# Designs tried in a protein design chat: VHH binders against Alsin (ALS2). Part 25

Target 1, 196 residues: Alsin (ALS2), of Homo sapiens (Human) (q96q42r690to885)
Amino acid sequence: GYIASLHELATTERRFYSKLSDIKSQILRPLLSLENLGTTTTVQLLQEVASRFSKLCYLIGQHGASLSSFLHGVKEARSLVILKHSSLFLDSYTEYCTSITNFLVMGGFQLLAKPAIDFLNKNQELLQDLSEVNDENTQLMEILNTLFFLPIRRLHNYAKVLLKLATCFEVASPEYQKLQDSSSCYECLALHLGRK
Key: E = the ipSAE of ESMFold2; O = the ipSAE of OpenDDE; V2 = 0.75 times the mean of E and O plus 0.25 times the DockQ between their complexes.

## First folded at step 20 (VHH; framework vhh_8dlx_2)

Design j6 (from x1 with S30R W107R; at its last fold request DockQ between E and O 0.50; V2 from the best seeds 0.69)
Fold by ESMFold2, look of step 20:
Structure j6 (fold): chain B 196 residues (1-196), chain A 124 residues (1-124)
Amino acid sequence: as target 1 above (196 residues)
Amino acid sequence: EVQLVESGGGVVQPGRSLRLSCAASGFTFREYAMHWVRQAPGKGLEWIGNIYFSGSTYYNPSLKSLVTISRDDSTNTLYLQMNSLRAEDTAIYYCARDSYDIWTGERDHSFDSWGKGTLVTVSS
């Protein structure tokens, strides 16, 4: 039902925030703390990734806190944050995904200096766990790609939960149409960014 | 350049209400959580509460019934409404902006920008 789907959104957003926080603190921050990271161009692209990632993580943290407050008050669908503030979400996800795509197209993690590659190799088990990759034969670079594109999976999940919420309203209602349209918007972005 | 300018302070009698404003410029205000903090004479900083981009608010439990935080994203303005003021509410009141860079701890609100404050004196 409607309330159950809202709790699902809140719970999964808290879990996603925790995942982004772990990636930030356990992977990105240590990596960027290394003395010899790579060429100027590669380092600048990675720094842009970190900047956009941190902004996205911040947005998701605020969203999680907002959902907790939302669940204790009036639960009007039109007040739902991913619906009401959708442009902020879509822009932040796009900016982040553009940054990681630019980094990867220019050579990505494989062009980092040896200390950075050594750090990533040393932490393969953590990277595997964080990325939720099940295939034990997956190479480090594929694990990193999966990890840093997890936000696209989240966009698909937003689209799914918005459709679940829509089923709680009559098909002819403005609530149904707004939720369905917003779901399509998140799904369309996820597909576009996934084609990089 | 990030700027936060508080206003609305002054001398007010006990039991009265007061509304403080914080004018923000130099950044995309609607994206940030914003905070109010106060410092009474000779005391440390006391967090009053915050408001997220969504409009959701959280308050210091000891002040929750006395204060209301709101924001107007169209004018980049943060507000603090205070009711039933007491002598102990005499303080400099600051607005503050969150920091969120790669170096900032998660869930820790590290403020990277502060206003100069506005003095509220509750007396007479």
Scores: ipSAE 0.643, ipTM 0.830, lowest interface PAE 1.3, mean pLDDT 89
Fold by OpenDDE, fold request of step 23:
Structure j6 (fold): chain B 196 residues (1-196), chain A 124 residues (1-124)
Amino acid sequence: as target 1 above (196 residues)
Amino acid sequence: EVQLVESGGGVVQPGRSLRLSCAASGFTFREYAMHWVRQAPGKGLEWIGNIYFSGSTYYNPSLKSLVTISRDDSTNTLYLQMNSLRAEDTAIYYCARDSYDIWTGERDHSFDSWGKGTLVTVSS
């Protein structure tokens, strides 16, 4: 139902924030501290990724807190944060994905392979857990790449939950239309960013 | 450069209302949670409340003054509405920008930027 879906959104958002925080503190931060990461440009690009990742974490954290408040008050669909403030989410995700794409295009992951190999080997289990990659044959750099693009999965989740919420309203209702439109926006963005 | 400029302070009589404003610049205002804090004469800093980007608000339950925090992202302005002011509400009021980590588990909030403050004096 409607209320159950909102609770699920809140719970999964907190979990998502926790995961992002773990990635930031246990993967991204140590990577930035490694020596011989590559050229100055490559390092700057990685720093930009970290900056945008941190901002994304901050957004998601605030969203989690907001959802807690939302669940204690009037639960109008139009006031749902991912709907009402969709532009902020879309912009934040776009900025982050742009940064990782730039890093990727510049060969950042290839340049990280050698200096990060010991770190990645030492933290293989953690990488697999955070990325949810179960294949033991997957290269660690590929797992790392998957990890950096992990936030895109949450966009799909937002689209799904919005669509689910839409089904709780009459098709002819304005609530249904707004939720469905918003769902489409998140899905379109996820697909667009996923192709890069 | 991050700038926060409080305004709206002054001398008011007990029981009156006052609305403070904080003009923000130098950063993407709509992305940040914002706080109001105050410092009474001879006292430490006291957290009043905050507002997230979503408009969700949290307040210090120990405050007897009725307060409402709001924001206008189109004008990069933070507001503090205070009603039924008392002498004990006399203080310098500051707006502060939230730090990235909002999950401290305590009421001890961290701030990375402050305004110069605006003085509110409640006196008969």
Scores: ipSAE 0.874, ipTM 0.927, lowest interface PAE 0.5, mean pLDDT 93
ESMFold2 (binder alone), look of step 20: mean pLDDT 80; pTM 0.800
OpenDDE, look of step 20: ipSAE 0.313; ipTM 0.681
ESMFold2, look of step 22: ipSAE 0.591; ipTM 0.805
ESMFold2 (binder alone), look of step 22: mean pLDDT 80; pTM 0.803
OpenDDE, look of step 22: ipSAE 0.582; ipTM 0.808
ESMFold2, fold request of step 23: ipSAE 0.615, 0.627, 0.602; ipTM 0.826, 0.832, 0.821
ESMFold2 (binder alone), fold request of step 23: mean pLDDT 80, 80, 80; pTM 0.801, 0.802, 0.805
OpenDDE, fold request of step 23: ipSAE 0.873, 0.870; ipTM 0.926, 0.926

## First folded at step 22 (VHH; framework vhh_8dlx_2)

Design e1 (from j1 with L102I; at its last read DockQ between E and O 0.70; V2 from the best seeds 0.74)
Fold by OpenDDE, fold request of step 23:
Structure e1 (fold): chain B 196 residues (1-196), chain A 122 residues (1-122)
Amino acid sequence: as target 1 above (196 residues)
Amino acid sequence: EVQLVESGGGVVQPGRSLRLSCAASGFTFREYAMHWVRQAPGKGLEWIGNIYFSGSTYYNPSLKSLVTISRDDSTNTLYLQMNSLRAEDTAIYYCARDSYDIWTGEHSFDSWGKGTLVTVSS
C-alpha cells in the first residue's frame, strides 16, 4: 500500500546512504591514496568522481532525514521529496554519472587495474558485500565498476516506488499524473546514464 | 564567494514576534541545509535549528521560544520566525551554511554572516 511504500522508500534510502558512505570511505578514499595512478588528468578525474560521489551522499543523507520527518506528518504525495525536488535529484545523479563516465572514457579503470590489484585482493570480501556480487569468478575490477555505477540502480528504484505510489490514486487524478510523470523522468535518466 | 547577510533584528518587547531573514549568494542555495545559531552576551554559540533542502526542519529541543525556520529557494532566502520573545532571547543571530565532510560525513558550518542583533527588553 501507500504507507508501506513510503516506509520502504525511507528504509532503503537509509541503507543506500550507509552503503554510499562505506563505498566512499573504504573504497574511493583508499583508491585515491594509491601511488602511480598515471597522469595528472586521470587522477583529477578520479578526484572529481569522489567529489561528486560525496555530493550525492550529502543529498541522500538529507533525503533520509527528510523522509523521517515526512513519515511523522501529513503524507501528501505532492510533498514527497523525490517528486517535489526531482530536479535536484536528477541534477545530482547526472553530475555524478557524468564524472564517472568521463573517468571511464579516459581509461580510468585501465589505469587502476595494476596499482589497485593488491588493494582489491585484500578487500575482496568487502567489494562483494558492497556490490552484492557473490560470484567468485567475477573479476575484482568488474566488481569495482559495478560499485561506481551503483547509484544508477537507485534511480530505477525511485522510478519503481513512484509508480507504486501512483497506483494508489485514480488515473485521472493530479497525483497519479505527477507521480507517473516523475517516475518516467527517473527511469529515463537511469536508462540514459546506464548506457554510458 | 559565499555570502550570507542577516537582517530583521532590532529592539522588541517581550511577548512580541520577530522574523529574521538571511540572504544567501555565491553558492547553489537549493542544495544546502542551512542553520540558525545565536550568541547571547557572555555566552557561547547556541544552535537554534536547521532546514534541509527539502524544507524539513530540526530544532534545538532546549528552546523555550517558539521558532520556525523556513526557506525560499527562488530568492535564496532563509527565515527565522520567533514568537513569544523573552529577554533570554537577546542575542546576535547568525545564519550559517551547512558543511559536510566528504569522508566522515560530519556536519558543521563553513560560512557565516555578520549576524543581526535582537534585543528583547521592556
Scores: ipSAE 0.883, ipTM 0.935, lowest interface PAE 0.5, mean pLDDT 94
Fold by ESMFold2, look of step 22:
Structure e1 (fold): chain B 196 residues (1-196), chain A 122 residues (1-122)
Amino acid sequence: as target 1 above (196 residues)
Amino acid sequence: EVQLVESGGGVVQPGRSLRLSCAASGFTFREYAMHWVRQAPGKGLEWIGNIYFSGSTYYNPSLKSLVTISRDDSTNTLYLQMNSLRAEDTAIYYCARDSYDIWTGEHSFDSWGKGTLVTVSS
């Protein structure tokens, strides 16, 4: 029911935050510490990806902490953070996805210098674990693509949880309408960003 | 340039209340977790608590019943309400901004105010 769906959101958000934190600390930070990453344009685009990724990770971390506090309180749907602060979420996900798309359009990871490619190859097992890719035959570039587009999957998850929460209210209620509208907004964004 | 300016400090009698303000500029205030930290004379820094973008707050357990942190995103202002002040609450009070830079760890503070002195004395 309603409480179970709230706990699902909190638990999965904590898990998502942990994954983003691991990607940041174990992949992005070491990669960007290398002196030779590639051309100036490629490096600038990757730095923008890292900047937007870190901002998104920060948002998700704050959200997880906020959900913990929310679960110990009154738990009113209208106060749910992804509902009340939806523009912040939609904007941060859009900014991040735009940054990774810009990077990939300009050649992406395959244009990185050899030391960077060597780092990624040496860490392929870690990348596969973080991306949750099941097929061990998957190429490195596909693993990286899956990994850096995980946030689109999360947007779909938000939409699904919001719809679950909506079913706990009467269709005519303001709560149902607001939850359903927000679910639609997250789903529409996920579909839009996924087709880039 | 990121700026944090504390105000509202001064001399107060024991048992009274005091509200400190922190005016923020140079960044998108509504997106950041904000913190209050204090330093008593000759002592180290003591974390008071924080407030997330959502308004959710977390406090140092030793101070929980004595303080309340709030924020006003329309005026980019962070507040610290302190009640039942004691002599041991005499300190310089700082506001601090949380960090999300790729290079810094979680719960790092990347910007601080100059502080405002609170003296609890008759």
Scores: ipSAE 0.654, ipTM 0.843, lowest interface PAE 1.2, mean pLDDT 90
ESMFold2 (binder alone), look of step 22: mean pLDDT 83; pTM 0.819
OpenDDE, look of step 22: ipSAE 0.535; ipTM 0.789
ESMFold2, fold request of step 23: ipSAE 0.623, 0.614, 0.609; ipTM 0.834, 0.830, 0.826
ESMFold2 (binder alone), fold request of step 23: mean pLDDT 82, 82, 82; pTM 0.818, 0.815, 0.812
OpenDDE, fold request of step 23: ipSAE 0.878, 0.882; ipTM 0.932, 0.933
ESMFold2, look of step 23: ipSAE 0.631; ipTM 0.834
ESMFold2 (binder alone), look of step 23: mean pLDDT 83; pTM 0.820
OpenDDE, look of step 23: ipSAE 0.587; ipTM 0.826
ESMFold2, look of step 25: ipSAE 0.578; ipTM 0.813
ESMFold2 (binder alone), look of step 25: mean pLDDT 82; pTM 0.817
OpenDDE, look of step 25: ipSAE 0.577; ipTM 0.798
ESMFold2, last read: ipSAE 0.598, 0.625, 0.599; ipTM 0.822, 0.835, 0.814
ESMFold2 (binder alone), last read: mean pLDDT 82, 83, 83; pTM 0.815, 0.819, 0.820
OpenDDE, last read: ipSAE 0.872, 0.863, 0.875; ipTM 0.926, 0.924, 0.928

Design e2 (from j1 with T28E L102I; at its last look DockQ between E and O 0.69; V2 from the best seeds 0.51)
Fold by ESMFold2, look of step 22:
Structure e2 (fold): chain B 196 residues (1-196), chain A 122 residues (1-122)
Amino acid sequence: as target 1 above (196 residues)
Amino acid sequence: EVQLVESGGGVVQPGRSLRLSCAASGFEFREYAMHWVRQAPGKGLEWIGNIYFSGSTYYNPSLKSLVTISRDDSTNTLYLQMNSLRAEDTAIYYCARDSYDIWTGEHSFDSWGKGTLVTVSS
């Protein structure tokens, strides 16, 4: 039902924030602290990824805190943050996914210098745990792709939960229409970004 | 350039209310959590509370009954409403912008205003 779906959104958002925070602190920050990462172009692209990742992580953290407050008060659908502030979410996800796509199309992790590659190989178990890849024979590149495209999975999750919330209202209601439209926006973005 | 300008300070009598403003410019205000911090003469900084982009607020537990933080994204303005002011509320009041830099931890402020002085005196 409606309340259960709101709690699902809140719980999974806190988990997603925790995952992004771990990636930031355990992977991105240590990686970017290395003195030799690669060519100037590669480093600039990776720095942009880190910048957009940090911004997305910040948005998600604020959203989680806001959902906690929302659940303790009046739970009016029109006040739901991912509806009311959808442009902030769509823009931040787009900016992040564009940054990782730009990095990957220019060669990505394969063009990093040896110290960076050594760091990633040394931490392959951590990367696999964070990415939730089950097959321990998975290549490092596949693990990294899964890890850095987790936000696309989250967009699909938003679309799914918004649709669940919509079904709690009559089809003719403004709540239903707004929730369904928003669900479609998140799903459309997820599909678009997934093709990149 | 990021700019935060506090206003509304002055001398007020104990028991009165006062509303401070913080005018923001040079960044996308509606994306940021904003904070109020104060510093009494000769004392350290004291966090008052924050407001997220959503409008949700969290307060220093010792101050939560005395203050209300709000924001107006259409005018890029942050507000602090203070009620039942006491002499111990005499301080310079600052607004601050939250940081999302990859290098910093949570609730690291990357921009501050110059502050506005509130003096609570008979």
Scores: ipSAE 0.635, ipTM 0.833, lowest interface PAE 1.4, mean pLDDT 89
Fold by OpenDDE, look of step 22:
Structure e2 (fold): chain B 196 residues (1-196), chain A 122 residues (1-122)
Amino acid sequence: as target 1 above (196 residues)
Amino acid sequence: EVQLVESGGGVVQPGRSLRLSCAASGFEFREYAMHWVRQAPGKGLEWIGNIYFSGSTYYNPSLKSLVTISRDDSTNTLYLQMNSLRAEDTAIYYCARDSYDIWTGEHSFDSWGKGTLVTVSS
């Protein structure tokens, strides 16, 4: 039902925040502290990714808190944060994904492979845990890549949740239409970014 | 440069209501949680409450006064509505921007205004 779906959203958002926070503190921060990461440009791009990642975390954290408050108050769909403030979410995700895409396009991951190899090997289990990749044959850089693109996956999840919520309303209702439209926006953004 | 300017303070009688405003500039206001804090004479800073980017609010449970925090992102303005004011509500009221440590995730305040004085007196 509607309430159950909202609880799921809240729970998964908090979990996602926690995961991102762990990635930030245990992967990104140490990674940025490595010596000889590459050219100045590559390092700057990575720093931008980290910055945008952190800002995204900040927003997601607020979202989680907002959802908690929402669940304790009036639960009108129109007041749902990811719906009401979809533009803010989309902008923040877009900014992050732009930064990671730029890093990727510039060969950032390739350049990072050598200087980060010892770090990645040392933290293999952590990488696998955070990425939920259980295949031991998966290259660590691929796992790292997966971690950086987790926000895109979350966009898909937002879209799915909104669709699920839409099913709780009559098709002719404004709530239904708004949820569907917003879902489409998140999905479109995810697809667009996923192609890069 | 981040700027926060409080306004709306003054002398009010007990039982009256007052609405404070905080004009924000120099940053993307809509992305940040905002806080109200106050400092009574001879006392330390007291956190009143905050409002997230979503408009969701959280208040100090120790507050006895009725307060409502709101925001208008179109005008970059933060509000504090205070009702049934008492003498103990006399303080300098500050708006503060939420500070987020990108590594630790810790929240604090990184900027606040000069404050506006509210005096509740009969």
Scores: ipSAE 0.267, ipTM 0.630, lowest interface PAE 1.9, mean pLDDT 90
ESMFold2 (binder alone), look of step 22: mean pLDDT 83; pTM 0.818

Design e3 (from j1 with T28E L102M; at its last look DockQ between E and O 0.70; V2 from the best seeds 0.61)
Fold by OpenDDE, look of step 22:
Structure e3 (fold): chain B 196 residues (1-196), chain A 122 residues (1-122)
Amino acid sequence: as target 1 above (196 residues)
Amino acid sequence: EVQLVESGGGVVQPGRSLRLSCAASGFEFREYAMHWVRQAPGKGLEWIGNIYFSGSTYYNPSLKSLVTISRDDSTNTLYLQMNSLRAEDTAIYYCARDSYDMWTGEHSFDSWGKGTLVTVSS
């Protein structure tokens, strides 16, 4: 039902925040502290990724807290944060994805491979845990890449959750339409960014 | 530069209501949680509550006064509605921007206004 779906959203949002926080503190921060990361441009791009990642985390954290409050109050779909403030989320996700795409396009991951190899090897288990990649044959840089693109995957999850919520409303209702439209926006963004 | 300017303070009688405003500028207001804090004479800072970007609020459970925090992102304004004011509510009221440590996730305040004085007196 509707309430159950909201609880699921709240729970998964908190978990996602926790995961992102761990990635930020245990992966991104140490990576940025490595010597010989590459050119000044590459480092700047990585810093931008980290900055946008952090901003996204900040919003997601607030969202989690907001959902908790929402569940204790009036639970009108129109007041749902992910709908009401969809533009803010979409903008933040877009900015992050732009930054990571720029980093990728500029060969950031390739340049990061050598200077980060010792760090990645030392933290292989952590990388696998955070990425939920259990295949030991997966290259560590691929796992790192997966971690950087986790926010994009979240967009798909948002879209799915919204669709699920939509099923709780009559098709002719404005709530249904809004949920569907928002879902489509998140999905479109995810697809667009996933192609890069 | 981040700027926060509180207004609406003054002298009010007990039992009255007062609405404070905080005008924000110099940052993307809509992205940030905002806080109200106050400092009574001779006392330290007391956190009143916050409002997230979503509009959801959380208040100090120790507050006995009835307060409501709201925001208008279109005007970059934060509000504090106070009802049934008491003498103990006399304080300088500050709005503060939520700070987020990018690595630890720790929340604090990184900016606040000069404050507005609220005096509750008969």
Scores: ipSAE 0.510, ipTM 0.774, lowest interface PAE 1.2, mean pLDDT 91
Fold by ESMFold2, look of step 22:
Structure e3 (fold): chain B 196 residues (1-196), chain A 122 residues (1-122)
Amino acid sequence: as target 1 above (196 residues)
Amino acid sequence: EVQLVESGGGVVQPGRSLRLSCAASGFEFREYAMHWVRQAPGKGLEWIGNIYFSGSTYYNPSLKSLVTISRDDSTNTLYLQMNSLRAEDTAIYYCARDSYDMWTGEHSFDSWGKGTLVTVSS
C-alpha cells in the first residue's frame, strides 16, 4: 500500500546514502589523498567525479532525513520530495553520471599512477562488497564500473516506487498523473545515462 | 562569494515573539541545508535546528516547542521564529550553511554570518 511504499522509499534511501558515504570515505577520499595519482588531466577528471559524487551523496542524505520527517506528517503525494524537487534530483544524477562517463572515456582508472592502482588492488575485497557484485571472479575494472554506476540502479528504483505509489490513486486523479509522469522522467533518465 | 547576513535582533521583553532573518547570496541557496546556532554570553555554541532543501526541519529537543525554522527559496532567505522568549534566550544568533565537500564531514558548517544579538530583558 501507500504507506508501505513510502517506508520502502525511506528505508532504501537511507541504505543508499550509507553506501555512497562509505564509497566517499573509504575509496574516493583516500584515493584522492595520494600525491602521485596520475596526469593533470586524469586527476582533474577524477576530482570532478569526486565533486559530483559528494554533491549527490549530500542530496541523498538530505532526502533520507526529509523522508523521515515526511512519514510523520500528512504524507500528501504532491509534497513528496522526489516529485516536488525532481529537477534537483535529475540534475544531480546527470551531473554525476556525466562526470564518471567523461573520466572513463578518457581512459579512466587504467590511466592512474601506480600508487593509485596499488590502492585499488589492495582494496579489491572492499570494492566488491560495496559494489554488491555477487560474482567472486569479477575483474577489478568491472567492479569499479559497477560501483560507480550504482546511481543508475537507484534511478530505476525511484521510477519503480513512484509507479507503486501511483497505483494507490484513481487513474484520473492529479496524484496518479503526477506520480506516473515523474516515474517516466526518472526511468527515461536512467535509460539515457545507462547508454553512456 | 558566499554571504550570510542575519537581521531582526534587538531588545525584547520576556514572553514576546521575534523573527530573525538570514539573507543568503553567492551560492545556490535552494540546494543547501541551513542551520541556526546561538551563543549566550560566556557560553558555548548551541545548535537550534536546521532546515533541509525540502523544507523539512529538525530541532534541538530542548528548544523544539519554542522555535520554528523556515526558508523562502524565491528570496534566498532563512528565518527563525522564536516564541515566548525568556531571559536565557539572550544570545547572538547565527545562520550557517551546511557543507558537502568530500573533505568535510556531515553537518560541518563552511560559512557563517556575523550574527544578530537578541537581548531578552525586563
Scores: ipSAE 0.639, ipTM 0.836, lowest interface PAE 1.4, mean pLDDT 89
ESMFold2 (binder alone), look of step 22: mean pLDDT 83; pTM 0.819

Design e4 (from j6 with T28E; at its last look DockQ between E and O 0.31; V2 from the best seeds 0.00; counts 0 for: pae O 5.9 > 2)
Fold by OpenDDE, look of step 22:
Structure e4 (fold): chain B 196 residues (1-196), chain A 124 residues (1-124)
Amino acid sequence: as target 1 above (196 residues)
Amino acid sequence: EVQLVESGGGVVQPGRSLRLSCAASGFEFREYAMHWVRQAPGKGLEWIGNIYFSGSTYYNPSLKSLVTISRDDSTNTLYLQMNSLRAEDTAIYYCARDSYDIWTGERDHSFDSWGKGTLVTVSS
């Protein structure tokens, strides 16, 4: 049902926030503190990624908090932050993905390989836990890459949840249409960003 | 230094409306959720509602009065519109900043800063 789906969204959003927070604090920040990361440009790109990641993390955290408040208040679908402020979320995801893409295109991950190798080895278990990669043969840089793109996967989840919520309303209702339209937007963006 | 300054309080008759303001400074206002709380004489703090960075608002379902919270990020101002005021709405009203740091990622959902408050007295 509607309420159950909202609870699920709230729960998963909190978990996702927690994961992102861990990535930010235990992976991304330490990486930025490494010596000999490369050129000034590469470092700046990484800093931009970190900045956008932090913003995204903040938005997701606020979203989680708002969902909790929502569940204890008036439960009108149109008041959901993910719907009401879809443009803000979509833009933030776009900006983040752009930053990562720029970093990637400029060979950022390749440049990180050497200076980050000791750090990655030291934190292998954490990387695997955060990425949910169980294959020990997976390169740590690949896992790191996966972590950087982890937020993008959440867009698909948002789309799915919104569709689920839509099914709780009459097809002719404004709520149904809004939820479906928003779902499509999130899905479209996920697909678009996933191709980069 | 974080500063929050409430204003707009005063004595009003029942049934009237009042708009409170909270001027914020010393931090990036747009990055924080903001809250309104009040304390009636002899009572504890009561949460009125909040507004998130996105502009989404949530209110205490136990409130009997009609309230609307809004924000203007361009002027770093938080607002509380109160309509149909009653005697029971008499209280000191505080604006409070949500305990959250986008850089540390710490979420407390408490209030880490608030103003000195503004007194609202609803009396005939």
Scores: ipSAE 0.017, ipTM 0.333, lowest interface PAE 5.9, mean pLDDT 87
Fold by ESMFold2, look of step 22:
Structure e4 (fold): chain B 196 residues (1-196), chain A 124 residues (1-124)
Amino acid sequence: as target 1 above (196 residues)
Amino acid sequence: EVQLVESGGGVVQPGRSLRLSCAASGFEFREYAMHWVRQAPGKGLEWIGNIYFSGSTYYNPSLKSLVTISRDDSTNTLYLQMNSLRAEDTAIYYCARDSYDIWTGERDHSFDSWGKGTLVTVSS
């Protein structure tokens, strides 16, 4: 029902934040701390990825904290942060996905210097765990792709939970229409970014 | 260029209230958690509280009943309402922007931009 779907949103957002925080602290920070990462262009693109990733992580953290406050209040659908502030979410996800796409188009992780490649290989088990890749024979580059495109999966999840919330209202209601429209926006963006 | 400009300070009698403003420019204000911090003469910085992009607020427990933080994203303005002012509230009040640097977690509360401050003097 409505309350259950709100708790689903809050719980999964905190879990997603925890995932992003772990990727930031256990992968990105150590990687960027290495003395030699590669060419100037490659390093600059990776630094932009890290910057946009950190901004997204920051947004998700604030959202999780805000949902805690929301769940203790009246819980009106029109006050949901992902409805009221949807442009912030859509823009932040787009900026991040653009940065990782730019990095990958220019050669991506394959063009990193040996110390960086060694770090990633040494941590392949951690990368698999964070990415939730089930096949233990999955190649490193495929694991990295899955890991850094996890935000696309989150956009699909937003669309799904917004639809669940919408079904709790009459189809003719303004609440239904706004939730349905917002769900469509998140899904459309997820499909667009997933094709890049 | 990021700019934060505090205003509304001045001399005020004990027991009175005062509202401070912080005008923000040069960045997407609506994306940032914003903070109020103060520094009394000869003392270190004291965190007053913050407000997230959503409007959710958190306060220093010792000041919680005396202050209210709000924001207006349409005017890029952060506010601090202070009530029942006491002499010990005399300080320079700063607004600060939270950081999303990759080296900083949300719990670390790193500030990457500060205003020049506005002086509040509470005296008879």
Scores: ipSAE 0.434, ipTM 0.715, lowest interface PAE 2.4, mean pLDDT 87
ESMFold2 (binder alone), look of step 22: mean pLDDT 80; pTM 0.800

